# VHH binders against o75319: the designs that were tried, part 263

Target 1, 181 residues: o75319
Amino acid sequence: GNHIPERWKDYLPVGQRMPGTRFIAFKVPLQKSFEKKLAPEECFSPLDLFNKIREQNEELGLIIDLTYTQRYYKPEDLPETVPYLKIFTVGHQVPDDETIFKFKHAVNGFLKENKDNDKLIGVHCTHGLNRTGYLICRYLIDVEGVRPDDAIELFNRCRGHCLERQNYIEDLQNGPIRKNW

## First folded at step 17 (VHH; framework vhh_h_nbbcii10_fgla)

Design z123
Fold by ESMFold2-Fast, scan of step 17:
Structure z123 (fold): chain B 181 residues (1-181), chain A 124 residues (1-124)
Amino acid sequence: as target 1 above (181 residues)
Amino acid sequence: QVQLVESGGGLVQPGGSLRLSCAASGFTFSYDRSYALGWFRQAPGQGLEAVAAISGSGGSTYYADSVKGRFTISRDNSKNTLYLQMNSLRAEDTAVYYCAAKYPWLEPSEYDYWGQGTLVTVSS
């Protein structure tokens, strides 16, 4: 379907690389069938994503898609040179341990295989904010030992939008560390 | 986890009635009202057929010509449940019935969430 996700236009398409990490966050790209409902300056296709990443002098090495749908774009809309990983993640709920561990495993695997380059891990959900920010911050806290407030601040600054879901923020700040991956 | 679970299927005689329910968990109707909810069916040896759909807000409904006037789709957002009231059942209504969520609602391949199905048998 061609229905634009609610509030999708309210968010910047792509954030900036999070310094000291390999992460970059963005909102979901929308395939060509959505463009009839968008002004030219509102379009954000898979092609537009890669153009915006190049404009920042960055290169994607992996895309992690956290949406619980494939209606927005197809993996086939992405360059064959960039791996795509789907982790179905429900909105509103703090991601479960299985989802968190899948995310951590994917990130660790990418970093191990990409030690000799500076390619980025692109992470998105629908808005590139709550599920995306939660999982990136959870990784930084649990694996890299970053202070929760520092991880959240770094994500908010680089994404250009603050994490909105209070339950996500509270879990990051006060919840248990998930050590299994 | 997102899950759609159908219930209410069974054996019924021609002319009878059944009410199917689809309970959603991990997926909120109010939050995802941009999605349409619908019922599909698959008869033995046949492909999926769209039966009925209701918009996320509940303001618009669709029915296949084969079921118009006999079936009624409804939703209860507070219970996160979709219903299909099936009246004046015919032998040709025999199928596994699936609930699904997506927009647009008429193409099975375009639905993102599917239940496991519930069997409806209309037979004497």
Scores: ipSAE 0.000, ipTM 0.099, lowest interface PAE 19.0, mean pLDDT 83
Fold by OpenDDE, second read of step 18:
Structure z123 (fold): chain B 181 residues (1-181), chain A 124 residues (1-124)
Amino acid sequence: as target 1 above (181 residues)
Amino acid sequence: QVQLVESGGGLVQPGGSLRLSCAASGFTFSYDRSYALGWFRQAPGQGLEAVAAISGSGGSTYYADSVKGRFTISRDNSKNTLYLQMNSLRAEDTAVYYCAAKYPWLEPSEYDYWGQGTLVTVSS
């Protein structure tokens, strides 16, 4: 259906680029059919996403969609020039090793193929916070060797909201490093 | 989970044409635009050879030199199907043709999913 996700309005639409990385996090954009249920100032469409990114003088080079549904927007709503990757990720649970691997592999591949530019990896789940934050931090920790608390702080600061799920935070701080290949 | 099923192979005379199809399931072309899709072939006594590839968006294509100008790779998102149009077939095109899909950003030689293949025989 076209019901607005719970608490979706409570979160900033788009975060800031994470310094020292190619990541930017945002909440899920909603296709036009959702606009009937939103005030004009609450609307955040795929078009709005790109406009907001442009306002930050940035450019998206990849979108990773972590939502576990396809009802929010269509890939056709995005420019054809921007690759779109769906990684179905269950909410509230720490992503499994396969999901983590898929995410890491996608990011590494992107970085390998985009060494000559500064395009961003846009990552979102429903709120662009917990699943999104976990996987970004997991990557920074496992692949870039960033200290867990530093990764979390960096994400929280740039997203404008803090990771909320204790199981995610605990796994990032104290969980094992996951296999990178 | 992901399955690829080839069809369209058969016996054809030199100079003839065939169109191979690869029906994909377990992922959708529209929602997984980062997947790369490709055709490979293995001739009798030969190794696996890359024939053609297409990007997830469909905007980029690759062809082996041996098939350039004769073969065309395409995709139909509505049918979730990959195609290989083969024209001006030659005896040396005789092979088992495989459809493959790879997760985005994998090395070109590493495809994650493979079909069972379809035999193409070019003979007078």
Scores: ipSAE 0.024, ipTM 0.447, lowest interface PAE 3.5, mean pLDDT 90

Design z124
Fold by ESMFold2-Fast, scan of step 17:
Structure z124 (fold): chain B 181 residues (1-181), chain A 124 residues (1-124)
Amino acid sequence: as target 1 above (181 residues)
Amino acid sequence: QVQLVESGGGLVQPGGSLRLSCAASGFTFSYDRSYALGWFRQAPGQGLEAVAAISGSGGSTYYADSVKGRFTISRDNSKNTLYLQMNSLRAEDTAVYYCAARYPWLDSAEFDYWGQGTLVTVSS
């Protein structure tokens, strides 16, 4: 189906870079087949994503797609020079340890390979909010040693929208640190 | 339109096992691996909950905490079928089980395709 995701229009397309990190969060880009149901100012294609990142004087070096679907856009719709990683992440529930470790491994690998540049890791789910915010904050808490409330505040401020799922917030604040081996 | 047909439900004693099957038509697992597949359930008087999911490649799986270690999701590309192996069944597992494909937006519980469901009753 070519229906627009519920509440997708309610969210800013792209947040701002999270200071002190290489992360930028955004909502899912929608391929051209969705544009017949959108006003011109509501369109947010893969091309629009890269234009908006460029407008902030930033450059994407990696896209991590956390959606549990491939219907919104294809990797082929992205520039060939930008790596794309799909981590199928089910919504509603806190991501499992394997998903968390895959995300951490991808981020650590990117940072190791991109020491000599300032390219960003773009992360998105459907709205670029709950799954996206959880995994970015989990990384900051577990790997970078950021305090949970500080990580959440930083994400919320830079994304322009607050994490909505209470179970995700609770896990970040009071849950165990996931050790990555 | 993609069609999903569940089978394998029934009455089982506590501690028993059942294997649910979901036969897919309208796409093939071996060449159309973009489809994500999963199992959901709805117990009497409760809302719909995700039980297990498997990526199109089969390389990533999810399990609800309540079933982790007891249930196993798998796919058979040659049979175009999704499975849920349910072991050590408990009264709390009693529910209608639904197969779903192409998770357009799981957070809203909106999906492109759903099966009709199969009833699993765990009772003595």
Scores: ipSAE 0.000, ipTM 0.127, lowest interface PAE 18.8, mean pLDDT 83

Design z125
Fold by ESMFold2-Fast, scan of step 17:
Structure z125 (fold): chain B 181 residues (1-181), chain A 125 residues (1-125)
Amino acid sequence: as target 1 above (181 residues)
Amino acid sequence: QVQLVESGGGLVQPGGSLRLSCAASGFTFSYDRSYALGWFRQAPGQGLEAVAAISGSGGSTYYADSVKGRFTISRDNSKNTLYLQMNSLRAEDTAVYYCAAKYGWLDTPSEYDYWGQGTLVTVSS
């Protein structure tokens, strides 16, 4: 349907690039059919996403969509030149190991293919916060060896909103490192 | 859940042509660009060999040197089906052909998440 996701308007559309990484986080873009439910200043379409990234002097090279739905926008709404990866994740639960490994594999593959440029990996769930922040931080901790508290602080600062789910924070701080298969 | 079903294999003479089909379910080609799709083969006594692959967007393709210029990978978004058009077939193309799918990038065969059961292609007089 055309119903706006709960609390979607409460979050900034796009964060800033996380320094020292290729990550940028944002909330789910909404295709034009949602715009009649939004004031002009509230609109955040796929086109608006790319305009906001460009305004930061950045360029997207990959979008990873973590939502459990396809109703908000279609991959066809994105530029043909930007790869799109869908990883279905449910809210409230810490993503399982299979999901974590799929995310890591996608990020590693992108970085290998894009070592000669500075294009960003855009990651979003519905609000661009809990599932998004968890998987980005999990990658930084497990693959890049960043301290959990430092990864969380970096994400919170750059996203402009703090991770909200205590089970996600607890897993990042005290959970096991997930090794590659 | 992603499922892949191959068809179109059979016996063909050297220099002949075959088109393999792979019916996909669990995602849609036009709508969902997150899955890369590929064809792999295993000849008797040989390991698994990547033959051709196509990105989730359809904008990038890969071909093994052994098949370049003879085989064409394509997809039909309306039928949710991956194809391998095989022309100028040679005896060394005899193999079981598998279609496979994975998230995102075109990488190694070991990174494909979903595999069909395979279809036998025999090139012989």
Scores: ipSAE 0.005, ipTM 0.246, lowest interface PAE 11.9, mean pLDDT 86

Design z126
Fold by ESMFold2-Fast, scan of step 17:
Parts: sequence; C-alpha cells; structure tokens
Structure z126 (fold): chain B 181 residues (1-181), chain A 125 residues (1-125)
Amino acid sequence: as target 1 above (181 residues)
Amino acid sequence: QVQLVESGGGLVQPGGSLRLSCAASGFTFSYDRSYALGWFRQAPGQGLEAVAAISGSGGSTYYADSVKGRFTISRDNSKNTLYLQMNSLRAEDTAVYYCAAVYPWLESSHEFDYWGQGTLVTVSS
C-alpha cells in the first residue's frame, strides 16, 4: 500500500484559513511508510500537517477525512487531542443529501463546542480540492448564505488551486439549497 | 494485469431479485485491501451512475439514494469476488452494470482505475 496518489505532488500541501470561516483545506497526509518514495521536501505526514498549520499561527480542532480509504494514514497517527471524523465519499457524483447533512452537522457541532476559541476545521480528500471544496462551499452557501460564486472564489484563492469538476461547480452555482430536513 | 469480470445479469420480473458477481484477477483482495470496489450502471441513453461502493476493509459502504434499502454490496476476500444483491427490482433499474476498482485512489474524473465489460440487467414483464 505504498503507492503515492496520482498527481498528489502537483498540489500545495496546505491552503490558508478561509477568512471569515473556521475552514482550512489540505491534501491527504501520507503516513511514514510512504516516505521512502518521497524526497524530503515532498514529505507531508500527519506530523508535517500539524507543523504547517502551526507555522500559519493556526490550530486544528477537528479533521474531517472525505477519502474512501484509510490506506494513507490512520486516525492513530493524529494527536489524541484532535477529533477525527471519517465521511466516506466517492468522487464520481455530487455527494448525496445524507453526506451533505453529515458534513453540516459535524461543522455546526464543532462551532457550537468551540465558540470560545479560534480552532480550525481541517477538511481533506485525496487532493484537498474537489470533494473538499464542494462540501465547504455547500456549507457556506446553504448555512452561511454566501453567494455561490463568492464561496467558490474564496475556496479557490485560499486553497491555491481551482475546483476542477464541472458537475460540482454546476451544482454549487445552480443546484438547490439543501435545507435542514 | 488487473481484470474484472461481471456475471449474474439477466431478465427478471419487477419486484424480483438478482445477485451480481465480479471476479477479480491480477491482484488479491486479501493482500491489497487498499482497492475500493464499486458497482456502476448505465441505462439506455443515460450517463454512468454510481450505484454502490465498498472500502478495502469492507467496513464502509456507499449507496445511491435510488437503491438504498434495496441493494446490498459485499465482498469475499477469500474468493476475490465483489457482490451486489439487488432486491425489489424496478423497471428503472434496467441497465448495464459495471464492476470497478481503484488503486491508487485518484482525485480525477476517472476515480476508478479498472472496469469490467459489464453485465446487462433487464427488469420487465
């Protein structure tokens, strides 16, 4: 299980915090067993993730993992103090309403429990782009009332890469708002 | 070489059941649990639709809203085989069903790396 995800090296490891929100997006961290296939400057382990977040003067309070696998790292590779939530998503179709509501519920719960701090919600899929960007933007549009184009622009700017999947972009711009029931 | 071969398709009456199988060769489920496996379908004149997927460990599953509660995905690592149990079949389930496997996991338009040739399921009186 030491194969590096295709195009993984093409993406910035960690984006910037999205201003006005608690979100930060990143690509999947790779556990120590992958390091023999990587140059030192290419390594991005769970430890490297936390170091890069700290270098931005930020702190993670939750990680939401949207990948369909656990081969890249295990929850046990993360600090015990940081909650980990797995939401299995397939990267073919727009996430279903159940998946969207699970994501919204997790975010709302975190925000309610963390009103007195400034800790971030870290969200990732394999590249930290399409599934990650879709769910973050969907939250901003549906819950925070952000205009779709503004949400997408904010995500793209802060991630350092633009959403690539046309069906995801189309759903965000023109699809229905997913309400709480 | 990785190969996926579907079987079990056929003609069935509305309300009936079918079990699809996908036999994998060129890799083993027991030794490469990193493969995510899934079923996709394409109805006449329609695009490809994801139906169900199962993680390498078998501990996590996905189902399309159209099939939740009716279809069950499972894998047998000892037989290197993926299954789709289809119950309460409807005319709208008529499609060619494809088995797919992904390794490594990719964030692209083709997130499943290997596909079978498909098996036709027709739900008709």
Scores: ipSAE 0.005, ipTM 0.266, lowest interface PAE 10.4, mean pLDDT 84

Design z127
Fold by ESMFold2-Fast, scan of step 17:
Structure z127 (fold): chain B 181 residues (1-181), chain A 125 residues (1-125)
Amino acid sequence: as target 1 above (181 residues)
Amino acid sequence: QVQLVESGGGLVQPGGSLRLSCAASGFTFSYDRSYALGWFRQAPGQGLEAVAAISGSGGSTYYADSVKGRFTISRDNSKNTLYLQMNSLRAEDTAVYYCAADYPWLDSRAEYDYWGQGTLVTVSS
């Protein structure tokens, strides 16, 4: 229910679009029931998310939700015109190969269907940092051929916060490339 | 108030099986998809490791690579209980196993709001 995620207030709501990509990262939006525990300037509802994206002169075409819960907001809280994809991903551990391939498939499908527009893929976990940053960087490394340190630096700069989990960083730098089927 | 109580731990030989249970009180496992449940473990001298998780509806499950194919997570909403069936146990599975749930009135531990007391599993000959 109404318990605000630990450390959620410590993170910027929305990062910047990652240049050369269609990715934008953010922390989990919190539905109206959470607002009694937040000052007005701390609120970040699904509506606030879309307002902040528009303030950057960007538009969301897909939201990928990596949280392992549905208590923070419901898909019904989002505009009907924006697809929502849930990929249940447990925190603190490097996402498994099945999760990585689901993420890659969703991104590739979006890009194929959105060749004629500039809409963004919004990705979030609870803080929009570790699972979010890992999967975005994994995609850039494995699919786009970006060097691991460059992918991590780009994500950190655009998100406004550095990846915190050493196991995630180490897997990105030294782990195997997860190739397509 | 929320309580989670783990049981089913004990001493087992390598290759054996154990079934852990986590009984919940103070909230119900409804068809409401808002509550995810999971099992975590901590081996002596090691950090906390997520083992398995199950979504509120039971339609999505997660397993750590170390236990995939050997462990099965399930929930019984009518009994308000979460289970972990552990097969083909190995020495490295020796740990205290914790049940965790996201519930709003307790301190968050990582991304789960409530943790049980734990149940010890020892795998040795």
Scores: ipSAE 0.130, ipTM 0.523, lowest interface PAE 5.5, mean pLDDT 85

Design z128
Fold by OpenDDE, second read of step 18:
Structure z128 (fold): chain B 181 residues (1-181), chain A 125 residues (1-125)
Amino acid sequence: as target 1 above (181 residues)
Amino acid sequence: QVQLVESGGGLVQPGGSLRLSCAASGFTFSYDRSYALGWFRQAPGQGLEAVAAISGSGGSTYYADSVKGRFTISRDNSKNTLYLQMNSLRAEDTAVYYCAAKYPWIDSPDEYDYWGQGTLVTVSS
């Protein structure tokens, strides 16, 4: 269906690049069929996403979609030059090791293939906050050796919203390092 | 696990006011904001009706047309309690009122994961 996700309008559409990283987080863009249910200023389409990224003088090199549905937009709505990866990720729960591994593998693959540019990894779930923030922070902590509090603070600041779920925060701060391979 | 307990129901005359409370446990309003809370009601012989809802962020509220301007949904993070202030009550507001909570772990509209036992509101002369 074309119903607007709950609380989707409450969140900024696009965050800022996370300094020292190639990550940028955003909420899920919605295909044109959703526009009739939104005020003009509330609309955020795949096209709008790329426009907003350009306004930041950045360029997307990869989109990782963590939503657990395919109804929001189609990969065909994206430029052909930007790879799209779907990692079905359940909300509320801390992502399992397989999901974490998939995310890390995707990021590492991108970084390996894009050493000669500064293109960004765009990551989103529904709100581009909890699942998105957890996996980005998990990567920074496990792979880049960033302190958990630093990773969380960096994400929150750049996204413009703070992680909302205590179980995610707790796992990032006190949980075990996850397998990287 | 999440538990919801309603209170504040009772008998009130038409035109009167009543405030319902829903004490929530198992999650915290202040730092666990990825949720939605709602009030529902079921009148005798009628189906379940959505009355009001509020997002965890507080940025979004919903009211049924039948209660707009009369009912107000709110929350107190310090008490982890949801409220429904009901003013200008009418006989047709008579129902069992339920508190409900949902987490956006799946994209399923109109589905709430947790429900209270309900509190009866009777509006009668």
Scores: ipSAE 0.000, ipTM 0.246, lowest interface PAE 12.6, mean pLDDT 90
Fold by ESMFold2-Fast, scan of step 17:
Structure z128 (fold): chain B 181 residues (1-181), chain A 125 residues (1-125)
Amino acid sequence: as target 1 above (181 residues)
Amino acid sequence: QVQLVESGGGLVQPGGSLRLSCAASGFTFSYDRSYALGWFRQAPGQGLEAVAAISGSGGSTYYADSVKGRFTISRDNSKNTLYLQMNSLRAEDTAVYYCAAKYPWIDSPDEYDYWGQGTLVTVSS
């Protein structure tokens, strides 16, 4: 069905670019079929996503979709010029090493191929918070050497919402660094 | 119309084994990855916990850390049935177990499209 995800309306559609990085986080866009259940100010379609990013004077170069479903929107709903990557990530549990390494590989590949521009990596799960925040922070800690508390604070500030899942926060603060493949 | 019916729950002693089955109707299991299938559980007074999941092709599986190495999820497309083989059962595994299906994949409880009514598993002497 076309039911709105639980708590989806509670979150800002799009955060701000995380300074010093190429990351921007947002909640899942909902295709046009969901709009009958939304007030005009609550709508956040794939088109709305690109409009909001443009309003910040930013440009998306990659979307990483961490949801474990395709029911919210189709890749065909996105501009043909923006690559789309699906990494099926189960919610509630800390992402496994395979998922973390896939995310790191995608980010590293994008950065290598986009040295000549300032395009952003857009990352989302359902709410753009827990899975999204975990993987972005994990990348910053493991690859860029950012202190865990600093990575979490940066994400929270730029997303406009704090990471909620204690197991995710605990793993970021005290868990092992995940080495690349 | 999609329906999921769990069976195989019951009383079992610590260290024992039990196999749960989930019979699906209203849709057909296929190798096309169209449906992800999973097991959730809810212990008395606790919230819903994801236990295990399997992709449509059977090529990808997920297990909660608490059951990893003890439980095995599998599917039989010819019988349109999902299984959970539970070994080395502990008192902490006592819960109502729910079969769930989503199109195409599992993410969170609110993203599962279809749920069974649950089957009780009690691990006790």
Scores: ipSAE 0.006, ipTM 0.179, lowest interface PAE 10.4, mean pLDDT 84

Design z129
Fold by ESMFold2-Fast, scan of step 17:
Structure z129 (fold): chain B 181 residues (1-181), chain A 124 residues (1-124)
Amino acid sequence: as target 1 above (181 residues)
Amino acid sequence: QVQLVESGGGLVQPGGSLRLSCAASGFTFSYDRSYALGWFRQAPGQGLEAVAAISGSGGSTYYADSVKGRFTISRDNSKNTLYLQMNSLRAEDTAVYYCAAGYPWLTSEDYDYWGQGTLVTVSS
């Protein structure tokens, strides 16, 4: 299937780097086979992703893909120099502790290996909003000690869209801190 | 109303096989080909794990690394049924298995419809 993700065109392709962090969020890139259904200005391929990151004077050092499918693009469509990590995330439920731990471990490992540079961790789900925003905010709250409302505001501002899923917002604000990292 | 009903779970010995079925009502696979259908599982004391997914057309499939090469997902649009063929079963496959349907299928966070689950126990 070449179906464009529901509401995918409604979202900004790539947000801005979240100040004070190494995170940048974006919606899923779509491989060339999807371009038949898109105007030139709507296209957002893996190549377009890297061009837009460069336009912000940033560089990706890791991509974390939270989608359940490989149909949108293949890891081989990415530059060989950028590591790719797939974390299967069930969308409408709050991610389980194992998924949260995998995300934290990947982020911590990247930061340890990239202390001498300023490369970014790119995180996406289909829209780059709910699952993406949840896991980034969860990391900031649990590992960096950021207040939940501040983490959510920072993500919303930098992504250019507000987290929509009430159960995710509630878990971030009132749920338990997951202490394993 | 939309309902998904799993069946086919049970006790099986390591190395054995089981076929799970998920019968859908309230919509049809032929009319709603855009629905992504998937299998998820929850092992005792663990979180929910995605196992396999199949696109509305059946042209694309996805498998967790832990089951790739052992499990096969398929759909029969004429019977409105999703299947999971599980071969070479291991003790770590012991879990409650859920089927799920999403509309639009394009994100797992759109999975609005879930079955009640069926228990699979792999034990000697």
Scores: ipSAE 0.000, ipTM 0.122, lowest interface PAE 16.8, mean pLDDT 83

Design z13
Fold by OpenDDE, second read of step 18:
Structure z13 (fold): chain B 181 residues (1-181), chain A 125 residues (1-125)
Amino acid sequence: as target 1 above (181 residues)
Amino acid sequence: QVQLVESGGGLVQPGGSLRLSCAASGFWFSYDRSYALGWFRQAPGQGLEAVAAISGSGGSTYYADSVKGRFTISRDNSKNTLYLQMNSLRAEDTAVYYCAAKYPWLDSRSEYDYWGQGTLVTVSS
């Protein structure tokens, strides 16, 4: 159905670029069919996403969708010039090694192919916080060698909200490094 | 897991046409644009040859020089199927044709991760 995700209205639509990275996190944009259930100021569509990114003087080069449903918006709602990748990611539990690998592989592919520009990797789940934050931090820790607390702090500051799930935080701080490609 | 199943192969006379199909499962064309799909072929006693490729966004295509102007790669998102339209077939087009996929986004020079079982195309008078 077209019900608004729980607590979706509580989160900022779009974060800020994470300094020193190509990442930006945001909550899931909702297609037009959801607008009738929202106040005008609460609306956040795919079009609104791109407008907000533009207002930050940034450009999206890739969107990674981590939601576990397809009901929120369609790839056709996005410009054809921006690649879209769906990685079905179950909420509330630490992503499995396959999911982590898929994410890392996608990011690495993008960075390799986009060395000549400064386009961003947009990552979102439902709220653009827990699943999104975990996978971004996991990448920074495992691939870039960032200290876990630094990665978490950076994400939280830029997203404007803090990671909420203790199992995610614990895994990032004390869990093993996952195998890279 | 991603699976690819080719069909449409058979015997055809020189100058004839044939359309190959590749039914994909395990991922959806309509929900991803950061993948690549391709057709490969292997003639008897020869190595694997890239024939055609298409990006997930549809913004880019590739054709081997030997098939340019004769073959067309396309996809149908509603059917989650990749196609290879082969026109003006020649005897040298005789081969087992394979469908392949890169998923998720991979370097263009990287190997394809998923392969079908292949379908035989024989061009003979």
Scores: ipSAE 0.007, ipTM 0.291, lowest interface PAE 9.2, mean pLDDT 90
Fold by ESMFold2-Fast, scan of step 17:
Structure z13 (fold): chain B 181 residues (1-181), chain A 125 residues (1-125)
Amino acid sequence: as target 1 above (181 residues)
Amino acid sequence: QVQLVESGGGLVQPGGSLRLSCAASGFWFSYDRSYALGWFRQAPGQGLEAVAAISGSGGSTYYADSVKGRFTISRDNSKNTLYLQMNSLRAEDTAVYYCAAKYPWLDSRSEYDYWGQGTLVTVSS
């Protein structure tokens, strides 16, 4: 499928770094084959992603891809110097505990190995909003002790779009803390 | 050249314990944090199963649900050796156990590139 994801054009390509964290969120990049269906100003390829991060004077050290597909871009389109981690998640449902733990382990491992630099963890799903925002906020709440409403507000402000799925918001505000191993 | 050599396998009764060792050469655990290390197993007539993994820094560990709470993965950087402590062993744990390494550890594009020869663990009375 060469179809652009529904509502993909409605979202900003890349948010801003979340202050006090190493996180930056963005929507899924689309490989060159999708550009025939896009105006030049709508294009957001893997190359465009890195250019936009650089324009913010930031550098990616890890990309976490939360989509349930490989059709939008090939991992090989990313620089070999930037690790790429795939965590398959389906939309609409709150990510399960296994997914949450994989995300936390990846973030913790990256931070431990990157103490001497300021490189960012880039996180995306299709729109860089619901699954992305949920997992980033879940990490901040469970691991860093951030208050749920503060985590959500920080994500919304920096992404430039508010979390839309009420079940995700409800779980963040009132759900249990997921403990690792 | 990266090489991995397993040892510590053998026959053990149900409920017993074994510690597997994997001696690494060609890279140093304390120096080369970019390698992930793991244990895999293959039971007779079955496919290869991931058992446990530890990140290059030692900061993250993974365990298969079937072994969680019974097995512990660890590394000794001074001896350049990976361990798997296996407790409360069951007949279903009977398999050839392989240690493996991949670079870089946090990249889904990388596969386990280096494998040991395997060591047999038999759990039987």
Scores: ipSAE 0.166, ipTM 0.643, lowest interface PAE 3.9, mean pLDDT 88

